# VH-VL binders against q96il0, part 211

Target 1, 167 residues: q96il0
Amino acid sequence: APERGAERRDTAPSGVSRFCPPRKSCHDWIGPPDKYSNLRPVHFYIPENESPLEQKLRKLRQETQEWNQQFWANQNLTFSKEKEEFIHSRLKTKGLGLRTESGQKATLNAEEMADFYKEFLSKNFQKHMYYNRDWYKRNFAITFFMGKVALERIWNKLKQKQKKRSN

## First folded at step 7 (VH-VL)

Design Ra33 (framework fv_ebrasodebart)
Fold by ESMFold2-Fast, scan of step 7:
Structure Ra33 (fold): chain C 167 residues (1-167), chain A 120 residues (1-120), chain B 108 residues (1-108)
Amino acid sequence: as target 1 above (167 residues)
Amino acid sequence: QIQLVQSGAEVKKPGASVKVSCKASGYDFTDYYISWVRQAPGQGLEWMGWISAYSGYTNYAQKLQGRVTMTTDTSTSTAYMELRSLRSDDTAVYYCARSTPYKQGDFDYWGQGTLVTVSS
Amino acid sequence: QAVLTQPPSVSVSPGQTASITCSGDALGNKYAYWYQQKPGQSPVLVMYEDSERPSGIPERFSASNSGNTATLTISGTQAMDEADYYCQAWKSSTGYVVFGGGTKLTVL
């Protein structure tokens, strides 16, 4: 039987798309890009014997993903609103309508839009710098806990090797 | 010593706006988020939203979307919460609370609370 | 919307163990937090990240989070433990933080 593509469901303008991986999966699942953030969500696999440290790492990664999705969803929404306002303002000063004769949104040429992009990036420069700092802080924490989990797994393997006696 | 100190009690008429302040001390203000939680008389805790002191990023409870605005002033280590179009059911004690960057729901230090009474 | 369900009240005699439960779908993959609130006072964090205890909180306080149910346990309950207790979970950064309805602990 032909396979149907993964279904997406928006939770909010600033939310993330939802998807349902197969039950009893032994792997993390990567979904389609979110409509608003344009980032791919990851559904984390939860093993039956998850250690407290592994649980902490998983919850931290999930929180970071949701924070990242929310930031970019809001950024993209703000960009879209300001872009539309800029286009409306320029078309109004030119005495032009907001829609073309074909019923599509009227647009400005690339040179005119370059002014908007420059202003938007300049206006949001500090916001993006703060995002990068928070992103690196979060990734540092995740890397730190990944290291702890790796050490736990190494210790478990060493214990198993030491305990096991070949005849 | 970590401390969050809030502004004093307010009495407002329906339809007015209120702005509550929360001054932080004893830690690097920009390393933490500030959440706002309210409690109506005899009722439980209700989360209103939070703000990153570093980035200015905000996240508001859906019920309050469009009526609440959260801001910070890094130079004075102060967070603000403004609630507009006040109704009688907005009468509550309003708390600010500190949260870590990696745990949005972790409220380890709380302000003393600000009673906002909305009456005719 | 997301709901965390707590019993409205729990009664215990001094020296006995009190257990306060908190149930909801969010608890399956999110941390549980617990707050104590005495009349006229701000809430105080008593347990965080399911089972961790903040500095200054007595060792008689413990907690767990299994499946969709988090439990706050107070052993050797004292009169000073009489308060309202709230559980809390992070539903989603794109949604909201959710608090339980609260449990009044009475020590008689």
Scores: ipSAE 0.006, ipTM 0.554, lowest interface PAE 10.9, mean pLDDT 80

Design Ra34 (framework fv_ebrasodebart)
Fold by ESMFold2-Fast, scan of step 7:
Structure Ra34 (fold): chain C 167 residues (1-167), chain A 120 residues (1-120), chain B 108 residues (1-108)
Amino acid sequence: as target 1 above (167 residues)
Amino acid sequence: QIQLVQSGAEVKKPGASVKVSCKASGYDFTDYYISWVRQAPGQGLEWMGWISAYSGYTNYAQKLQGRVTMTTDTSTSTAYMELRSLRSDDTAVYYCARSTPYKQGDFDYWGQGTLVTVSS
Amino acid sequence: QAVLTQPPSVSVSPGQTASITCSGDALGNKYAYWYQQKPGQSPVLVMYDDTERPSGIPERFSASNSGNTATLTISGTQAMDEADYYCQAWRSSTGYVVFGGGTKLTVL
């Protein structure tokens, strides 16, 4: 039984002490990229004594994140579906099977795929314009509420300072 | 000017299927999701699922998974909800409602409702 | 499943303030929405994003969301406000939607 193994075991156990309070995160954290949207989710920390204005800002940021996640998940799903249909259609036209002799998915060359990409981008131009417009509107709203929250925090600090100086 | 108009009342036998339509007008149909919500007589609202009018992407309530299918026809700006293997407890008014793809549950416009009665 | 809890009924006299509560864990992290439904009619969105009022909804309708409890407030309640009121939130990133059980507002 190696001595270093015993020391590693002494330092490895976590969460087994019943007399030590658990350590908690007190700030926002960023997760791994979502498989569908490829965006990293943010888990927002909810502060103790969150004001209604702070809650509104946090929910606006959360809703904007979910909006962004939904948009890109839907776009990626649409892209994948239309790409698969395009490939199947072209392979059928050529009289080819959907699988190679090695069992891999049959694919089109880069030149043929370029036709698909051009069509997809053209079809989605209006939707992307709408997305960009709404993205800017959401960021303006978030910035505005961030300003209001900052002003509220300054006011609260001034009130607390006055109370301490009055005593 | 925004309007959702649903198909008329249906009477079905247990085990049958029903397909309700919802025709949208006054907006770009593909910019919004269509959600389906039902209400049994004297009961509350129950969400069934939604469909993207653009991609056809769907999300169904777990309770109805395997029995419900939602589709759209962009050429007629019409959404459809088909419920299979009908039971007496599927008797309800079925509503379609418009929602944005970016705000789940902001049902800003509703159809007039379609009564589906399941009885022998 | 209804994970949002509403009182089954609330009664007020005309001109008084009605308050309808909606409680659930989702409300601490998600926006609340409110719908009015009169007998034989479709639901109508009366409040969205916790506190916002759609165009066409009277100013006497207001709402708040604090902690895990959302509240719909109708000041100067009128006979025409008699209806069932439903709160709503989404539960997850999958777009799972949940409604409260509904509150029958009676104006006597």
Scores: ipSAE 0.007, ipTM 0.526, lowest interface PAE 9.1, mean pLDDT 79

Design Ra35 (framework fv_ebrasodebart)
Fold by ESMFold2-Fast, scan of step 7:
Structure Ra35 (fold): chain C 167 residues (1-167), chain A 120 residues (1-120), chain B 108 residues (1-108)
Amino acid sequence: as target 1 above (167 residues)
Amino acid sequence: QIQLVQSGAEVKKPGASVKVSCKASGYDFTDYYISWVRQAPGQGLEWMGWISAYSGYTNYAQKLQGRVTMTTDTSTSTAYMELRSLRSDDTAVYYCARSTPYKQGDFDYWGQGTLVTVSS
Amino acid sequence: QAVLTQPPSVSVSPGQTASITCSGDALGNKYAYWYQQKPGQSPVLVMYDDTERPSGIPERFSASNSGNTATLTISGTQAMDEADYYCQAWDRSTGYVVFGGGTKLTVL
């Protein structure tokens, strides 16, 4: 195409969606959706004078993001796989082929798919309950450490202000 | 300079255990995962598992789940891989490799490898 | 689970384009990586995230990943590119990593 070079790019330089934070960013950067989880990853900025407490908070937030990414990647994969298996099973039961006359994958109507969604939710109820519990615990810990970092920064500002007033 | 330095070659008898070390330098050890990959003589690469240097969380290849243990020592920036109940088919060069937390399969730096020979 | 299949060998003359394929079920839905390994040396990452090149890897290296096939392409192949090449996929849902069987690239 004659205008290929003028087209705006919202993906990685390669043309494939990936996480690519801006060079020398001074703030946290939000990337494009991960192709497994569909969640946008956050790349955390590391200040040159990061305190041990700030480092602990950042690593905790990074670990929580990894946990969250893995959970949803697994759920999305499981959903897609079981959906395909369900459709295949139902089409076989009906004596129908896996492809339509147009060569597209044969699908079930919304009413038939409702059976799959109900089964999937029921089967994964316990798993989602544990996810919500762990999500709560992780966010509580992050909030706690955010509070500690905030107090540290307040204390440091007070110390700096006192030192300046002494000089 | 980012570098991973592994312990020296080992010769073990069947049924013994081996523990390979991987000392990291040139970066914050706890910001990355360490993966272990082995390669039998003349064969391809086989992933064994990875460990988070931050949390100690591990993920092992299914066929090694009962025989492998991965650990880290943050004070020395060293990762360890212990393989138990050694068999002749465990003879291989064992590599440690660094990977990012976001993409644990992204092996950007590798150790020099440790040859483990299992023979009677 | 995901078995990655590579041709055992590929031969090319200097200056020509080499293509190494890696086949696996739904590989385009996973992140693909490529490693170069020369005799007696550790593997070196040459391509990551399907299409990205690490700093220090020549522009003549490129890669793609779609459907069931990932491809490493080396244009203007040089004698120094002679090595074994391994593809690798990572599955975020399981955390598991799988390597292809490797391809020996011979530059005549």
Scores: ipSAE 0.015, ipTM 0.632, lowest interface PAE 5.9, mean pLDDT 83

Design Ra36 (framework fv_ebrasodebart)
Fold by ESMFold2-Fast, scan of step 7:
Order: structure tokens, then C-alpha cells, then sequence
Structure Ra36 (fold): chain C 167 residues (1-167), chain A 120 residues (1-120), chain B 108 residues (1-108)
């Protein structure tokens, strides 16, 4: 028997999978796509001499990733649920079963689904606008802190060189 | 000024439901999450869940999943928390708090609290 | 569910430095936040993002987060600082907000 439950999923709040990078990685590692969000999570490498500023940047990047994954997991689950409810309702109205003769789930043609897609996109327009706004704000903040970390590293190297010169 | 104003104290019997409101003012309601936190008499703070006022996305504490529902009404800038199947150990002061969409734990403004007493 | 551990009580004399610790795995990869609660009042955010102080909070409040331990430090402690203090973090594994059990600060 395969190892059931080996998939590292967050099934309660976000639907986001948890994954484990290769041991002793010295770089950020990219995992498989999350089942719910369909996004690849990034595991951030933690340096042994991480500064408080570097830790803040890493935590901000991790929070942003988890926010992004939770948003898309929720959006995809909502889409799937509403799509299935729409298909079920239309098939019931037509007097058709929920399964095909081969046991597969019955589906509607593209013309019948057009109403659902239009309604879903219209209903979620404002939500997607807020998502885009927040995504840009988060990326701006990350870029700002990346700049601060870069300056800190340059300053530390310069201080080290000056200290050696004075001695 | 930024303010969160909650509904008044309630007394409920075991098995009943309670719905607490939290009216926000002084900021764009849809720019922030609203979290709910409760505190039993003499006990510490317990997080119940949060809701995004812009997306409607919710995240509930595992212990309360199935009993709690959080909603918002953007037209009145009001958040709601409904707790069902009340037990005596649900007696607590219930707080709403504002949180940034970029941080799940930045509770910078809190409501005054709503005492919910569950007794026979 | 993840746990944040705080000492139940800390006592200091006026003018002395108080240190309140908060330990838990969540603190290694998530921000620490600190709240002050006086009897009959709502909690007040006193520190955020591990080390940052909100506008209106006295300069004698400071905080740090190293590894899995966050520390709230109050220098020159005053009688008005007597309160319950709670640490808070977001738990990566569950996606839940987690509070510490709280520390009663007594100024004698």
C-alpha cells in the first residue's frame, strides 16, 4: 500500500500544502504545486548569521507567499464548488443524471457554461481588483526591504575593511 | 479617528446562538481584516478566526470550526461573528480587532469587548 | 495546535528593567507581537514586527526576537506599566493566530 497521507496538506483553514526541502539546502527550494492553490511554494533558506533585518525580510516574504496561496486556494475552491452546484442544478432541470454512462461526472457544453463564467467573473471582479492592489503593495514592501538588506550587507563589508586597515 | 464599536452584552442559554456585531469607522473598511478574539473570565486571549473585508475569505480556529461564522456588511462597515451551539465554557468577553491584509497578527485597534454569558 | 510559552508572572521595583519572554517554534519564522491589557480594558498593541513600537507607546518599551524566543523589555518600569502582557504570532503549520498564555507584570 502506498503511504496514504504522505501528502503534506493544510486541510483546515487555507488548503495550502506543506512540503519539506532537501536536507542541508543552502538555497531557497521550490516545491511541487499546492493541490488547492496550484502555486509552487518556496522554502526560504535561513542563514546561520541572519541579521534581524534579514529575518524581517524573510518573514515578510513567507507571509506574502502564504497570503497569496491562501487567496488562490480559497478562490479555486469557491470556483469549483459554485461550478459543481451550477452543473448539478442545470442537469437536474434537464432530468439528467450526475454521472455519464461510463461513470464520469457529467458536464455541460461551452455555451451552457458561458452564463456561469460571466456571472462568476462579474461577481468576483472587485475581489480580484483588491487582490491585485494588495499584491503590488506587498511586492513594493519586499523590494524596499531587499534594498535595505543589500545596503546593510555593503555597509558591513565596508566596516570590516576599515577595521582591518586601522589595525 | 479609527474606532471599532461592538454590540452590547448578551445572556444566552446552552444550545442557543449569539451574533456579535463590530462597527468600524475612521478608515476604509475593505482595506483590513477583522479578527475575533475571546477571553474567558480570568483566562488568557483565544483567537477565534479572521475575515477579509475585501475578499470575504475567512479562517477559523480548528476548535471552533463548524460552530462559528464570520461575515461582513461593507455598506455599513460592520463585521459579525455568530457562535452556535453555545456551552457554558463559551462564557467570555468577545473582541473584534483590526488586522492588516499583509499581516495576520497586526491587531492595532480593538473593540471595547462584548460579554456573552451562557448559563441555564 | 502550536503553543507560545510565557512566564505566568514577573515582579519588578519601580525604575527597574522588566523582561518578559515568549518561546515557541512559530517565532522562528513569523513576526512577534505584544499586547498590554489592564483590568477591565481591551488589549493594546505595544510592539509589532518583532522590534517596532506603535506611535504613542513610550520609548522605554522595546522588543527582540532571536531564534524561537521573543522578549519584551520595559526599562525604567513605572506603576502604570502594571498589566497582563500577551505575546502573539502566526503559526505557519496551521495558519492560525496563536497567543501566549500571558504574563502578569507586578510593579511593587
Amino acid sequence: as target 1 above (167 residues)
Amino acid sequence: QIQLVQSGAEVKKPGASVKVSCKASGYDFTDYYISWVRQAPGQGLEWMGWISAYSGYTNYAQKLQGRVTMTTDTSTSTAYMELRSLRSDDTAVYYCARSTPYKQGDFDYWGQGTLVTVSS
Amino acid sequence: QAVLTQPPSVSVSPGQTASITCSGDALGNKYAYWYQQKPGQSPVLVMYDDTERPSGIPERFSASNSGNTATLTISGTQAMDEADYYCQAWDKSTGYVVFGGGTKLTVL
Scores: ipSAE 0.013, ipTM 0.559, lowest interface PAE 7.8, mean pLDDT 81

Design Ra37 (framework fv_ebrasodebart)
Fold by ESMFold2-Fast, scan of step 7:
Structure Ra37 (fold): chain C 167 residues (1-167), chain A 120 residues (1-120), chain B 108 residues (1-108)
Amino acid sequence: as target 1 above (167 residues)
Amino acid sequence: QIQLVQSGAEVKKPGASVKVSCKASGYDFTDYYISWVRQAPGQGLEWMGWISAYSGYTNYAQKLQGRVTMTTDTSTSTAYMELRSLRSDDTAVYYCARSTPYKQGDFDYWGQGTLVTVSS
Amino acid sequence: QAVLTQPPSVSVSPGQTASITCSGDALGNKYAYWYQQKPGQSPVLVMYDDTERPSGIPERFSASNSGNTATLTISGTQAMDEADYYCQAYKSSTGYVVFGGGTKLTVL
């Protein structure tokens, strides 16, 4: 988003100045858990002097978050729909209606539901394996870039301190 | 200096496909997402999806899944949106817009729009 | 689907304050955005991050986001402000962007 212009602003003097454009924070912000994915979103702050390496790390973290969010939202919705379809199908097979004679929602016992859970996990085993593999690959890359960013920041602090000592 | 320039208007028959291009200039193309938004004549804005110019990662509106594909070519700083199995209700002005990765839908710059007319 | 509800039209006299509301559960804990669209033109971002103005947008434009209702306020409304206004929010559970239905601002 473009930065809001200030009507009173003149050309700034020389020097390093930090600018914080977001209203809500100059830091990363963590939101409440999402209804469907049950994951807390992170809104990343972009500093004025973000290095190319810091940018790569931030982009990777953002893309990983979106990927993870969509995977779990889809997984949870699929689980809920298939569970309802399983219950409906089993009740129909037994010649039972969707509600009991007492007017309550008809349901399956724990043993029948255990069969659904076993089938769901088995059916989705390969999908979950691929998710875990990709999740670890993404986190490995994030950790690697976090290390590089940390080294860059240490190096920059040493350079800045050395210049101030020399001057 | 920041510009998004889209391809020209197209007329298609029902069942055909259309591919609209959006050429970016004046910024680092891979720093931003490109979002696609359409507007039927006299109607409001409808979000279609976004694509990361960095990774190619996409997210499509649910009603368009299976019919839309978004791609980018970083060598030409160009984004593409292909819509298949066109229907008369796909007649709209199609916009590309630059959006930020951490705030999806922060559309600070827009293309001029591409009119796609679907008629027999 | 539009998750956000806007009034279809708002009318004000020149120099009066126009207020356009946007309501929906997508606004809580997320940033709201506002776009101005004039006939035959692309939308223009007029407000972002709930309360922020892009460079080049007049100071008479302001916005707020309190709970689940976002409001765009145009003080000292001018004839040139006549346009359609759209609110927009992000829905994190789907990664989807949602627009409000739009409000036609008439300055008479």
Scores: ipSAE 0.005, ipTM 0.521, lowest interface PAE 11.8, mean pLDDT 80

Design Ra38 (framework fv_ebrasodebart)
Fold by ESMFold2-Fast, scan of step 7:
Structure Ra38 (fold): chain C 167 residues (1-167), chain A 120 residues (1-120), chain B 108 residues (1-108)
Amino acid sequence: as target 1 above (167 residues)
Amino acid sequence: QIQLVQSGAEVKKPGASVKVSCKASGYDFTDYYISWVRQAPGQGLEWMGWISAYSGYTNYAQKLQGRVTMTTDTSTSTAYMELRSLRSDDTAVYYCARSTPYKQGDFDYWGQGTLVTVSS
Amino acid sequence: QAVLTQPPSVSVSPGQTASITCSGDALGNKYAYWYQQKPGQSPVLVMYDDTERPSGIPERFSASNSGNTATLTISGTQAMDEADYYCQAWKSSTGHEVFGGGTKLTVL
């Protein structure tokens, strides 16, 4: 029957975004900053002859990027939520409304906001320490795999030389 | 030797809360995440969330968010998972498992499991 | 929905090769992990980082991950390999872990 179960397929069901190198450069491409994390995503180029070791390195770099994006997106969201909650709490304590006479959000002075920043920094100190430690561990692992990939490429070139000599 | 030892079986009524412990030994507790995974009778593995033993930073499965809380006690190298507002379909074996922070999803050591039965 | 799909069951005769597949978009750019679970026991990690085998796991276990399909291969399958097998990957969009539905491997 005509038009049975017609469905639009405007985008992938998962809503994935396609990144393309602008100049067909065959290299990694850097995108605009993510609105939540403020970090620029990197689209990793996949060579046609990618080795299993190169694939592991790429996956590790991809996973590290996604971890980094999620950490900062969550941190920024937490900051915004706690800042708004702090402002509302202090305004209520002062007997003030949440809106000014002009209808804009009421604000606190710099001295009061300094209290929030000190509390937020202290509360999140261990989370940032965790982030730095994991960032170092991730970069160490990436550097280690980069070294392994470099050695694989050197070994492959040496094998080619030996083959050529044997011919 | 690396070992994760969990608390004993629990029987709870619907609406109650349960708190399962997982004591780690044989490694630096703060170097790893602890994940919680449950398995209903005859069913597959279901990830519940993970916690950093270093910072206490958590990430929970969306359908359990609001009912689950994960904590750690570094002084005793123990992780805890509390599940509130228990339902009959929460009856399961609950496992803790160790994972490396930069290798999410690498559960190399598992606890023995804790059976939680939710009955009337 | 980034669910990992496994066949519910696979049957092989002793000494034959068993292949268990795991499919999902999370595998295209993420490591795959495999766990073995025998009745009444905790899961045991048998393969990690797509292709790597932990110390103590027999050489007859191998794995691959290509084109959003990860495969666990058990060569010369033994009766002791009879178990449930689960694949697992990290879900990038949320930082959540995802398990496959599991495959019951029966040896005769």
Scores: ipSAE 0.000, ipTM 0.525, lowest interface PAE 12.6, mean pLDDT 80

